# Miniprotein binders against Rap guanine nucleotide exchange factor 1 (epac-1): the designs that were tried, part 4

Target 1, 139 residues: Rap guanine nucleotide exchange factor 1 (epac-1), of Caenorhabditis elegans (p34578r516to654)
Amino acid sequence: CGYSVMAGKAEKILEYVLETRIDALGDDISELDVFVEDFILTHDAFMPDNTVCNFLKSYYFRTPYRATRDSITDSCTEEVRCKRRVVQFVYVWCSLLRVNFFLNPVTNSFVEELFCHVIDDRKRLGGMEDILTRIGSIR

## First folded at step 10 (miniprotein)

Design y40F (from S3 with Y40F)
Fold by ESMFold2-Fast, scan of step 10:
Structure y40F (fold): chain B 139 residues (1-139), chain A 100 residues (1-100)
Amino acid sequence: as target 1 above (139 residues)
Amino acid sequence: DPFKLLRKARQYLSEGQHDRALDVLEKALSIDPDDPYVWFFMGWVYRKMGDLEKAAEHFERAVELAPDDELYLKFLARVYEELGRKEEAEKLYERARELE
């Protein structure tokens, strides 16, 4: 029960991080963000890596809210934005944990799976080039 | 196993058990005293404790061991800024930018 309550809070924090902090970094995620750093280095107290990876995978495939069905271009742009946020977060995560990120079977397996998703999505979506480059730099 | 020790240190840190995190990191250093990441993480723990001078000391050691590591240079620069060592911080930020 304690775990479930903490996991729900962690999902809200992850969503905030992705939509506010990571999104605000734009293309230059080389700049450090203290809130993101703290979350990444301490999340395992309240959210294990499996749960973080599962949430990020869910967010990567999230269908963004659509107020109107007339904006197909806007819908595709928002879908790509969700994918970019996840990849940028993973890049920062990898940058902070270094070799330990890849020595962990959970995060290593997740980033390999994520790379395959980016490759596949590039075939159907425009605007994926920067995301592929970023995740390629991780791998 | 240094990997398991670092994971345990992160768990202690997340629970606010800074002294226990440092104890575990000291064990990691006893296995590999030249691992720059362990020095970096100790610096980060001291930073969380508010001990900026010890944080700087440990980040300095990490940079000494890995002088071309952009992450370590940026963390040291930031702590130098907090200590009022503005000129030294600016030079470290410049070095980090040059590392692409």
Scores: ipSAE 0.143, ipTM 0.559, lowest interface PAE 5.8, mean pLDDT 77

Design y40H (from S3 with Y40H)
Fold by ESMFold2-Fast, scan of step 10:
Structure y40H (fold): chain B 139 residues (1-139), chain A 100 residues (1-100)
Amino acid sequence: as target 1 above (139 residues)
Amino acid sequence: DPFKLLRKARQYLSEGQHDRALDVLEKALSIDPDDPYVWHFMGWVYRKMGDLEKAAEHFERAVELAPDDELYLKFLARVYEELGRKEEAEKLYERARELE
């Protein structure tokens, strides 16, 4: 099969990881799933760091679809959840790769951009304090 | 360049070339023998190979180098569990929880 098929599978795996494994961790990353670790350590073969970072940026800015009866609380909660998932994943990624995460200009610049976005979003959204603390601990 | 070596090791691991992954990780250790991540990565490769005793030895070294890293403690605890070393695993899980 071609490159596009492989890329699609990788993106689905990453989305699965964010929506299930990382989401389940909440604030306790010490419960790290072996599947998440394996994905982070082996993704380079089929999903380059630039592709992962681009997907994470896209996911961070996902907004819930407009619903006819959607509440403000529901919309805010889901938006913050997406941001928390991305930051938690990046924290795990950084924790496993250590200095090698920051020697890579792609991942290093991504963390800097993400930090700025978290600071900006904190001014608009409630529930961002935990996310800011987490991204701040990476730097 | 340790960064390139670690990337190459990940590629070999994803291809199931465990021995080649270990070869490049040993080169990374020759450059920086005190990098806990390299020891951890070698432990992971041994675990993928089914050599749980070697995995434990390398995870132990990673914990020695980074004793307050909750993730390294969890990885070692997990392989101890797989080896039937339940009491040692429980102590490591307790240490990891204290660091949360």
Scores: ipSAE 0.006, ipTM 0.304, lowest interface PAE 10.1, mean pLDDT 74

